# VH-VL binders against q9h9l3: the designs that were tried, part 1

Every score and structure here is a prediction.

Target 1, 176 residues: q9h9l3
Amino acid sequence: PRKMVAIDCEMVGTGPKGHVSSLARCSIVNYNGDVLYDEYILPPCHIVDYRTRWSGIRKQHMVNATPFKIARGQILKILTGKIVVGHAIHNDFKALQYFHPKSLTRDTSHIPPLNRKADCPENATMSLKHLTKKLLNRDIQVGKSGHSSVEDAQATMELYKLVEVEWEEHLARNPP
Below, numbering starts at 1 at the first letter of every chain, in headers, positions and changes, except where a header shows other numbers; antibody chains are not in Kabat numbers.
F, E and O stand for the ipSAE by ESMFold2-Fast, ESMFold2 and OpenDDE, each averaged over both directions (binder to target, target to binder). V2 = 0.75 x the mean of E and O + 0.25 x the DockQ between their complexes.
[cut] marks letters that were taken out.

## First folded at step 1 (VH-VL)

Design A2 (framework fv_amlenetug)
Fold by OpenDDE, second read of step 2:
Structure A2 (fold): chain C 176 residues (1-176), chain A 121 residues (1-121), chain B 108 residues (1-108)
Amino acid sequence: as target 1 above (176 residues)
Amino acid sequence: EVQLLESGGGLVQTGGSLRLSCAASGFTFSDYAMTWVRQAPGKGLEWVSAISGSGDSTDYADSVKGRFTISRDNSQNTLYLQMNSLRAEDTAVYYCAKEGYYDFWSAFDIWGQGTLVTVSS
Amino acid sequence: EIVLTQSPGTLSLSPGERATLSCRASQSVSSDYLAWYQQKPGQAPRLLIYDASSRATGIPDRFSGSGSGTDFTLTISRLEPEDFAVYYCQQYDSSPYTFGQGTKVEIK
């Protein structure tokens, strides 16, 4: 079986009005929740909006941040060949300007058995915070200084583990 | 032109409920976090609640936590504030405010005209 | 929570004079996450300054913000008749995102 990792990214706003989401932090954890990667990342463009309330990113975090191109290379090395678990993971991949093979991607925001287990509509898109509270009885994203991408990645992995067997069987029968 | 328009205010009894709406126009609503700020008659401003652009994250002042719920419908460009278990001290003009895009983000660059909520016993 | 204390409570001045408003925080406001708003009677607040010293779009250059840490200042270099209003500072460093109690700038 392939190794699994979970990923979560924080983005800041770039472009003329800060509407472009640019990668500013990436956290990757293994199946056990151990941190494999956690770096602040310097976008190639000027940051217009740090989105600190949600991202937790501040200007001082960018002083020694890893340049995007370098960080991207490091991250891709970790992800290559693995099953990558994330929540609304298309946003993370977009920010990374990288798209992992669909057959090796697991998005916890689009797993009907996970929603069912949480007593949510199977076709609804539920937040990571909600699912974590319902299924793990844990509060995340409660800090006053924005989200923790490590915490979110760990929660994402734990949620997936709850439905891993069922979902992997489903995917085997219904490959994307 | 960027515009916010609050509605839903009125007179309500203590313990009652009220739902405020804020209609947004002139900008990509889903790109911006939104905030509710209230002002009691003759008093200062008080931050009440905020919600991320996607709606996935919310935050509340301790004074309203457990009683108020902020939400949004990005398909309708509308922000909401569900207020339950209302108290006299909740009496205020309620403003919706748009978060700005600045280096340090969370200042409120656009405000609605406000809607008055009066809670009486 | 971060408590913001504004001073003076009321500032009585004449048009053409310089106005200096203070906002003191109970603890350091990181990254200068401090804003100033103007509110006239019967109107919603209007953003003047963000990030302690950045002027919002459309705000005249007679308005300026300065300060860091716990001490912040809004300066109106030369008061215009339309500048007589209540001014609020606000921090957005940490939740709850508190306001000062306001300073009223009134005509002498």
Scores: ipSAE 0.006, ipTM 0.549, lowest interface PAE 9.9, mean pLDDT 91
Fold by ESMFold2-Fast, scan of step 1:
Structure A2 (fold): chain C 176 residues (1-176), chain A 121 residues (1-121), chain B 108 residues (1-108)
Amino acid sequence: as target 1 above (176 residues)
Amino acid sequence: EVQLLESGGGLVQTGGSLRLSCAASGFTFSDYAMTWVRQAPGKGLEWVSAISGSGDSTDYADSVKGRFTISRDNSQNTLYLQMNSLRAEDTAVYYCAKEGYYDFWSAFDIWGQGTLVTVSS
Amino acid sequence: EIVLTQSPGTLSLSPGERATLSCRASQSVSSDYLAWYQQKPGQAPRLLIYDASSRATGIPDRFSGSGSGTDFTLTISRLEPEDFAVYYCQQYDSSPYTFGQGTKVEIK
């Protein structure tokens, strides 16, 4: 019932030499880890590189995938007005072409108390896989079949919950 | 050819209002986020506001929140900045800029020539 | 917000010399979402480098960007007369977008 969700997106390569990252899957979970949204998304541009090892996306997933503009509208309806948790979340917002208010954004790659609990430098950007292993004793993103964005979104929410009280107090005293 | 043309700048008194316009041509306007960046005389660049391609998502620098409103009319290929409750420190050249060189949220690849806004007491 | 600090404030150099400009971030800039712009008096800024090291279309190869995390560098290998200008770094990793205060490269 909290107005908080976690998001994780998978991107494929479009544009010259596949250098552009285009949204190809998005998963959103609520505070308890229940799935609110999980769809494959068809980019408007030709896919040059599926980046399958990382994204888990293959040509078969693009058959009947939701067109970008429709998926974006559905996703933004879920995110608007809520606290959104993500890991390196700027990549997700960039892929969505969306500006979420900084005051309602929580990025688990940039929370100093979380890095401290993991025995990492406070201002470093640590991977979701590393933090999840260190703090939740769980292996994610294993194997060569790509990532599960649902699993990543769930792990991200659980990581945030470890520092939620401390970090919300910090933000109240030091508004972004 | 891709170009951005700003208009609407001028002299205004403190507490007054002004609306800036930016006319875009040479690209599919609705596919790109747009931004306003300002530069006070003799000073550096300061980001002011941004708007998504569809216009349903906006963001603002803390210094202008509650006073400025960014909007766009995709049918007319025009970006706007409505400036209310103007202060002397809002005096600057205001640039319209397009985000995205090869993708969204990239650096600002195309800039207008700027329009001067002077706020006097 | 991410604060970008540029150094030095001013570089006085001659054509043919190498210019090295620094930009340091108060926290890590993810995915190298850092750009460099050139601005001449009375003109709009011009994009030089995006994603920390990618040269924008039409930009001469004497311009190069490097770095990651919190420490970024713009290098001009052999200054041409048209390169004397003010240079700004900018991050687009997170809102609000921020610029450094600028480095002026001036002719001796």
Scores: ipSAE 0.007, ipTM 0.595, lowest interface PAE 9.4, mean pLDDT 88

Design A2a (framework fv_amlenetug)
Fold by ESMFold2-Fast, scan of step 1:
Structure A2a (fold): chain C 176 residues (1-176), chain A 120 residues (1-120), chain B 108 residues (1-108)
Amino acid sequence: as target 1 above (176 residues)
Amino acid sequence: EVQLLESGGGLVQTGGSLRLSCAASGFTFSDYAMTWVRQAPGKGLEWVSAISGSGDSTDYADSVKGRFTISRDNSQNTLYLQMNSLRAEDTAVYYCAKDSYYEWGYFDYWGQGTLVTVSS
Amino acid sequence: EIVLTQSPGTLSLSPGERATLSCRASQSVSSDYLAWYQQKPGQAPRLLIYDASSRATGIPDRFSGSGSGTDFTLTISRLEPEDFAVYYCQQYDSSPYTFGQGTKVEIK
């Protein structure tokens, strides 16, 4: 079995009117849900919108946060050569300014068997919160102080494990 | 021992202005959203305005938009509500309340309320 | 906006009885973002229940919340004299925050 990790990133708004999504936190967990990385990350540009309701990022978290360039290096070192699981993971990779091989990428927002188990249309894009409640009977992203990227990464890994055997067999027959 | 102490209420004429203050203690003020909720005599609760922990985000009920301004001074642990162009229907007890989250949660602590009476 | 409708408007009961209070939302409240408050005459509201079913610190276990989506219930299993008050539900799923109109629990 290859090494597998799950990732979840939080972004804040930078650039004109806060429309650019910049990395502000990243959490990575291993197959068993143990935390391998969890750091607040300082964007190289001025933060216009903390998006705190969703990101959980506050101004206080930026004090002593790891600069983007350094954090990116640390994160990529963990991801390289591993199967990386995420939910709508293209957003995380975009924020990291990183390309991960498609053959080693697993996106729980685009796995038809997972939607089927949740009684949802197979090709719909379902939220992490919905899938976690339906399949794991667990509430995540509760309250209004923002999401916990650790909690999201852990939930994402657990969701993938529900369909891992079936989906890996599918990918072996239908390589990406 | 969270405490919220309100001040600034009183009798004011229609069209007048009034500023309410809420002094907070017993918690890290900047980590929590703050809210004003009002209650007209003998009526139910009506949300008025909210402000995020940093003060960067504010929201208002439609009935007060353009007339009321919520603000906070995190260095002094104080919440404010500037009320302009007051109307008779603004007559109410105004409660300062602490949000359970940085923004948009439930209200875990409330002040005693300060009465604002708007008359002609 | 989400409109919350409480029923009954008034509930007349004796100490020792069970009180069941309803709160209905005009549209689904996600993630059980619903709270219940108690208000006694001349006093500020007091938080009882949050996230539909979680009891706030210091609140006796005779108070319980249940429900999801559009139908929520506050139950007081055995009324004490100090429980006669007005009760409000509140949603914090979407702006603007809204409260129900209140249910008055009064002595029969």
Scores: ipSAE 0.005, ipTM 0.478, lowest interface PAE 15.4, mean pLDDT 87
Fold by OpenDDE, second read of step 2:
Structure A2a (fold): chain C 176 residues (1-176), chain A 120 residues (1-120), chain B 108 residues (1-108)
Amino acid sequence: as target 1 above (176 residues)
Amino acid sequence: EVQLLESGGGLVQTGGSLRLSCAASGFTFSDYAMTWVRQAPGKGLEWVSAISGSGDSTDYADSVKGRFTISRDNSQNTLYLQMNSLRAEDTAVYYCAKDSYYEWGYFDYWGQGTLVTVSS
Amino acid sequence: EIVLTQSPGTLSLSPGERATLSCRASQSVSSDYLAWYQQKPGQAPRLLIYDASSRATGIPDRFSGSGSGTDFTLTISRLEPEDFAVYYCQQYDSSPYTFGQGTKVEIK
């Protein structure tokens, strides 16, 4: 079986009105939750909105942040050839300006067996926070200091592990 | 097929009370949050209140908080909105909407609406 | 609360033309939790787009959504006669789950 990693990214707002979501932090953990990558990332454009409430990103985090192009290379090197698990992962890939093969992507926001296990509608989109609370009895994204991408990535991996066997079998029968 | 049918609207005096109902069918009612959205004549849409699938969580717009109470009877597949201390500005078509998410979200199905008119 | 401001207020176009509607948020909308609705006179709203860019079931492909953060756009690539209506955006990132004030697409 292929190695599996979970990814979570934090984005800041760039562009004329901060409407562009740019990568500002990326965290990657392995199957066991060990941190493989966790870096603040400097967008190529001026940051207009740090979105600190959600991202947890502040100006001081950008002082020694890794330039986007360099960080992107590092991240892609880690992701290549692996099954990548994330929550609403299309947002992460968009910020990375990279799209992992669909057959090797697992989005915990769109796994019906996971929702069913949480007593949620199978076809509904659930937040990472809600699923984590329901299935792992753990609170994440608490407080007003913003999210922890490491914490979110770890939670995402743990959630996926709950339904891994069933979902991998499903995907094998129904490849994307 | 999902169906939502509002009822209970009508004319009421300022300070009066009214109870709206929404009969739902075509989906597992208790699995989804339900929402009331209203629209004053010739105006836009305004989110009013929402209730989780189990009914254990409710939320209200500031404009109706303390006056309106949202509830549901999952055994009857019915959503309710108890409206007290009604004001002229509460005059609107009230829509029952099905949430796509468990706790919050967008509305993939809407009822036809029921008109509430509050007069002095 | 997140205030959604739509523009323009009214868009006068002819059938066959491209319509571009804007929805701007007073603060960032996380996870692209932004929906678009269509409402015709005397009818209930109808869902068009959810999650900023996902087309609802049964919605023609001439409707598309884009954007993130604070700026979102609904595009109708080629207006059909039945597309003349009022369009609303709505965020479901945080309570209250506010709507924009609407954009009326009318026939020129």
Scores: ipSAE 0.036, ipTM 0.604, lowest interface PAE 4.4, mean pLDDT 93

Design A2b (framework fv_amlenetug)
Fold by OpenDDE, second read of step 2:
Structure A2b (fold): chain C 176 residues (1-176), chain A 120 residues (1-120), chain B 108 residues (1-108)
Amino acid sequence: as target 1 above (176 residues)
Amino acid sequence: EVQLLESGGGLVQTGGSLRLSCAASGFTFSDYAMTWVRQAPGKGLEWVSAISGSGDSTDYADSVKGRFTISRDNSQNTLYLQMNSLRAEDTAVYYCAKLDYYRSGWFDPWGQGTLVTVSS
Amino acid sequence: EIVLTQSPGTLSLSPGERATLSCRASQSVSSDYLAWYQQKPGQAPRLLIYDASSRATGIPDRFSGSGSGTDFTLTISRLEPEDFAVYYCQQYDSSPYTFGQGTKVEIK
């Protein structure tokens, strides 16, 4: 079996009205939850909205942040050839301007067995916070200081591990 | 070929009850979530309710919550919608549709629909 | 809930013309979980596009979907007589699943 990593990204707002989501932090953990990557990232465009309440990103974090192009290269190197687990991971890949092979992608926001285990509608998109609380009895994204991408990535990996066997078997029979 | 056939629609008085059925064929029924969508005469589409493949999980629009109950009998390949305490605004064509929730959550295919008319 | 607003309400065009339909979401739709449906009078809706830009099986290539976040577009490159109908967008990102109010494409 391929090695597995979980990824979570934080984004800030760029563009004229701050509506463009630009990568500002990326965290990657391995199967055991060990941090492989955790960097603040400097977007190529001026930040209009730090979205601090959600992202946890502040202006001081950008002072020594890794330029996007460099960070992207580092991240892609880690992801290449791996099964990548994330929650609503399309947003992370979009911010990275990178799309991982679908066959090697696992999105915990769209795994019916996971939702079923949490007594949620199988077709619904549930938040990472809700699933984590329900299935892991752990509170994440607490307070108003913003999210921790490391914490979120770890939670995502733990959630996936709950349904890994069943889901991998399903995917083997029904490849995306 | 996947087929969905709704039945059970008709005229009912305000405060009354009605039970709709949707007979499914052409696919492994229990493997898929199902949904009800309604359309008032001359109006747009409104999602009503959804149920997981196993039937263990259900979801409802706020407009019908507490009054409608979605259920399924996988041994009969049938989806149901029990509608209680019906109101005039519940008048609509009711469609059942299949969800491919393993890949995505769009509705396909749709049944032909069954008309429910609630009168005072 | 995510409110979807379609525009225009009515689009009057002639066969052979290009149709552009808009669907705007009150908040970002994650993973582009946005579908487009076509409905003709007296018929059930038919899926045209899913995941914002994927064409459903059997749908002609004159139909295309684009967009992300809060702004989505359905394009009919060259209208055929059978394309005059009502079109709905729908998000399936989160419950409650919601539809736009529809755009009627009618013959000019």
Scores: ipSAE 0.023, ipTM 0.560, lowest interface PAE 7.2, mean pLDDT 92
Fold by ESMFold2-Fast, scan of step 1:
Structure A2b (fold): chain C 176 residues (1-176), chain A 120 residues (1-120), chain B 108 residues (1-108)
Amino acid sequence: as target 1 above (176 residues)
Amino acid sequence: EVQLLESGGGLVQTGGSLRLSCAASGFTFSDYAMTWVRQAPGKGLEWVSAISGSGDSTDYADSVKGRFTISRDNSQNTLYLQMNSLRAEDTAVYYCAKLDYYRSGWFDPWGQGTLVTVSS
Amino acid sequence: EIVLTQSPGTLSLSPGERATLSCRASQSVSSDYLAWYQQKPGQAPRLLIYDASSRATGIPDRFSGSGSGTDFTLTISRLEPEDFAVYYCQQYDSSPYTFGQGTKVEIK
């Protein structure tokens, strides 16, 4: 079987009025939740809005951050050929300017059995925080200093493991 | 030039504590993950602990979990290893090393090491 | 954890000879996440090879790495006097980081 990793990225606002989401931190964990990558990343454009309440990113993190082109190369090397798990993962791939094969992508925000286990409508998009509380009885993204992308990546992998057997069987029968 | 210099090693009794320091220069310290690796006299290399550039993530070898704490002070370019409940098997030269990528990189450069001797 | 086993334990050779050092992993190492280090007595280890086959900055081209999956090799094409040392392989594919037990290259 293929190696599986989980990813969570933090984005800051760049471009007009800070409306463009640019990669500013990325965390990747393996199947057991061990951290494989966790770096602050310097966007190629001027940061207009740090979005600190959600991203946890402050000006000081950017002073010494890895430039986007270099960080992207490192991250893609880890992701290539692996099953990649994320929550609303299209946002992470967009920020990375990367296409990952749909057959190797698992998005915990779009797995109907996971919502069913949480007593939520199967086709609703539930937040990572909500699913983690309902299914793992654990509070994540607590506090006032922003989210931990490591914590989010670890929670995402644990959520996927709850439905892994069922969902892999579904995908084998219904290839994307 | 990139340089790492360990300090704080010495003789300590079983059950005691020691704090190691690693002074970094020649690179932007907070950009890089850091690690501690030890080597018992006449033996091979054993990874001990790693910390991300921000300090938000840490990882430990099973043999030291609950006894050792890795930390860093990015304002002073210094890495630390707090060692508690020391055992004879913790006797080793302790090296700090720079990681290009937290938990996905190789170790380069290494410091010269500091000797920790744990005796009864 | 991934266990790395190096062979031989000791390699006795003369300057000018070719050295071939093996490193075997107990399970597959993804994306060639394997490095080789050289250590001389009383000194810290020095990075030679990363990503299984990439030479580190300042490392002479007589050093080369190869292999993938579970079987990796470090080759020194023509031993120089300064190459007699202990060599360690290391994986960084999964936690915990692990090293092989070392291969000592000594003068015959």
Scores: ipSAE 0.000, ipTM 0.468, lowest interface PAE 16.4, mean pLDDT 87

Design A2c (framework fv_amlenetug)
Fold by ESMFold2-Fast, scan of step 1:
Structure A2c (fold): chain C 176 residues (1-176), chain A 120 residues (1-120), chain B 108 residues (1-108)
Amino acid sequence: as target 1 above (176 residues)
Amino acid sequence: EVQLLESGGGLVQTGGSLRLSCAASGFTFSDYAMTWVRQAPGKGLEWVSAISGSGDSTDYADSVKGRFTISRDNSQNTLYLQMNSLRAEDTAVYYCAKGYDRYYYGMDVWGQGTLVTVSS
Amino acid sequence: EIVLTQSPGTLSLSPGERATLSCRASQSVSSDYLAWYQQKPGQAPRLLIYDASSRATGIPDRFSGSGSGTDFTLTISRLEPEDFAVYYCQQYDSSPYTFGQGTKVEIK
């Protein structure tokens, strides 16, 4: 079978009034939670809103950040041909300007068995923080200093592993 | 039906220019990386140039760098190869090809090829 | 630049026999970014295998790819008359996205 990785990205606000979300950090971990990639990324457009409370990104992180085009190439090289796990992963792929095959994508915000284990409605979109607390008894995204994309990617992989056997069997019977 | 159709090949003198076109149909053109690959008479395949789906990234073989320019018009579903300062060793059948996935350069669909002959 | 070297240059076999084609890379190819193509005279290449071991749509299961790193193999378990052709490997790990020189599989 294919190798599996988990990804989490942080975005900053660019464009008019900072309403456009642009990639500013990306973390990728392997199946065991080891970090494969973790870099600050410089958007090609002027940053209007760092969204620091959520992203953890500050102006200092941008000084030596990897330019978007270079970072994107590095990231896609890691993701290519692998099963990619994420939470609300369409936002990450949009920020990367990348379309990963649906058959190789696992979105922990849209896996009914995972919600069932958390005693949540199967078709609701639950936050990563809630699922992690309920199922792994771990607090992530703590405080107001921003999120750790490494921590989020690690939590996402661990959540997927709870339903991996059941969900892979479901996907084999019901290909996307 | 996914198809690629090349045009623009022909006979040209050394030092001349030629523009190849590749008309794409049956898929979302802007989502896929595109490549030009050539094959000289009786020889193997040689990768020439590649372009990302958005057109933001381009790559060239050293033998054509500075002389050839790959481009695409996503609104017209067309790939181009502008060839300048042509040499006898550029004589080949030129194929356009589509990446098998959205951003990768292994090619699952190929055109029939167009012959470019460069002579003095 | 990753250089791909294919061996043997020519393989002379009869229908029903097994063909084993080698492709060796001068540097490690990451994430199995290696493809195999078949080309018949006067025709465009046809994708057989991508990601080192995945069969392309419509390709018979007598074709299989294996290997990783610097050593890759294309196997045709039982040659059919239509399988006599030239075969190329290609890496798409890093630009330039190079091809091997080809292996010709011909009838004895």
Scores: ipSAE 0.000, ipTM 0.469, lowest interface PAE 15.4, mean pLDDT 87
Fold by OpenDDE, second read of step 2:
Structure A2c (fold): chain C 176 residues (1-176), chain A 120 residues (1-120), chain B 108 residues (1-108)
Amino acid sequence: as target 1 above (176 residues)
Amino acid sequence: EVQLLESGGGLVQTGGSLRLSCAASGFTFSDYAMTWVRQAPGKGLEWVSAISGSGDSTDYADSVKGRFTISRDNSQNTLYLQMNSLRAEDTAVYYCAKGYDRYYYGMDVWGQGTLVTVSS
Amino acid sequence: EIVLTQSPGTLSLSPGERATLSCRASQSVSSDYLAWYQQKPGQAPRLLIYDASSRATGIPDRFSGSGSGTDFTLTISRLEPEDFAVYYCQQYDSSPYTFGQGTKVEIK
């Protein structure tokens, strides 16, 4: 089996009105939850909205942040050839301006067996926070200081592990 | 055309529970944050709760924290507000509103609202 | 939290007159994340201005927003009969995303 990693990204607002979501932090953990990557990232455009309440990003985090192009290269190097697990992961890939092969992507926001295990509608899109609470009895994204991408990536990996065997078998029978 | 339609309002006793729904159409639902705003009879607007496009981020006014839960089903294009331990002061018309994007909590489109009346 | 204070509470004017509504924030609102809404009796609020000075789609040009930091203004250059309503400002810079208490524009 291929090696798995979980990814979570935080975005800030750029563009004339700050409506463009730009990568400002990326965290990657391995199957055991060990941090492989966790960097603040400097967008190529001026930050208009740090979205701190949600992103946890503050201006001081950008002082020595890794330039986007450099960070992107580092991240892609880690992801290449791996099964990448994330929650609503299309947003992370969009922020990275990179799309991982669908056959090697696992989105915990679209895994029916995971929702079923959480007593949720199988085809519903549930939040990472809700699934984590329900299935892991753990509170994440607590407080008003924004998310921890490391915490979210770890939670995402743990959730996937609950349904890994079943889902991998399903995907083998029904490749995307 | 962007449309929002609230439902689930009604009469409920103090301490009771009620679940509001907001059906969205005319836009990619998951791309936008959603907000609940309420208005007591003859009073101003009060921000109640908001949720990001993905549903991973939620927030609440202090007046409803611990009692209300905002959620969304992006597969059904529906926003929810679970209201528990209702109080008389929760009596209001409840509006759902669409944000500008996944993390912007300004509101460019509003529903027509649904009335919640809490009585003793 | 950011408290928004609107003034005046009531503004009595005649059609054709200029209306100036104020919204003051207890602290600076970043990136001018300030919106103005219009509400008529028995109706849902309608967005007029967003990002302090951007006019929402379909809003007549007699409505304009200005300001930054802590002081924001909604101006109606020439009041039309349909403009008599209650107006609210709101900040969406930081949680909680508070509203002002409203200004009623009524016919003199």
Scores: ipSAE 0.007, ipTM 0.541, lowest interface PAE 10.2, mean pLDDT 92

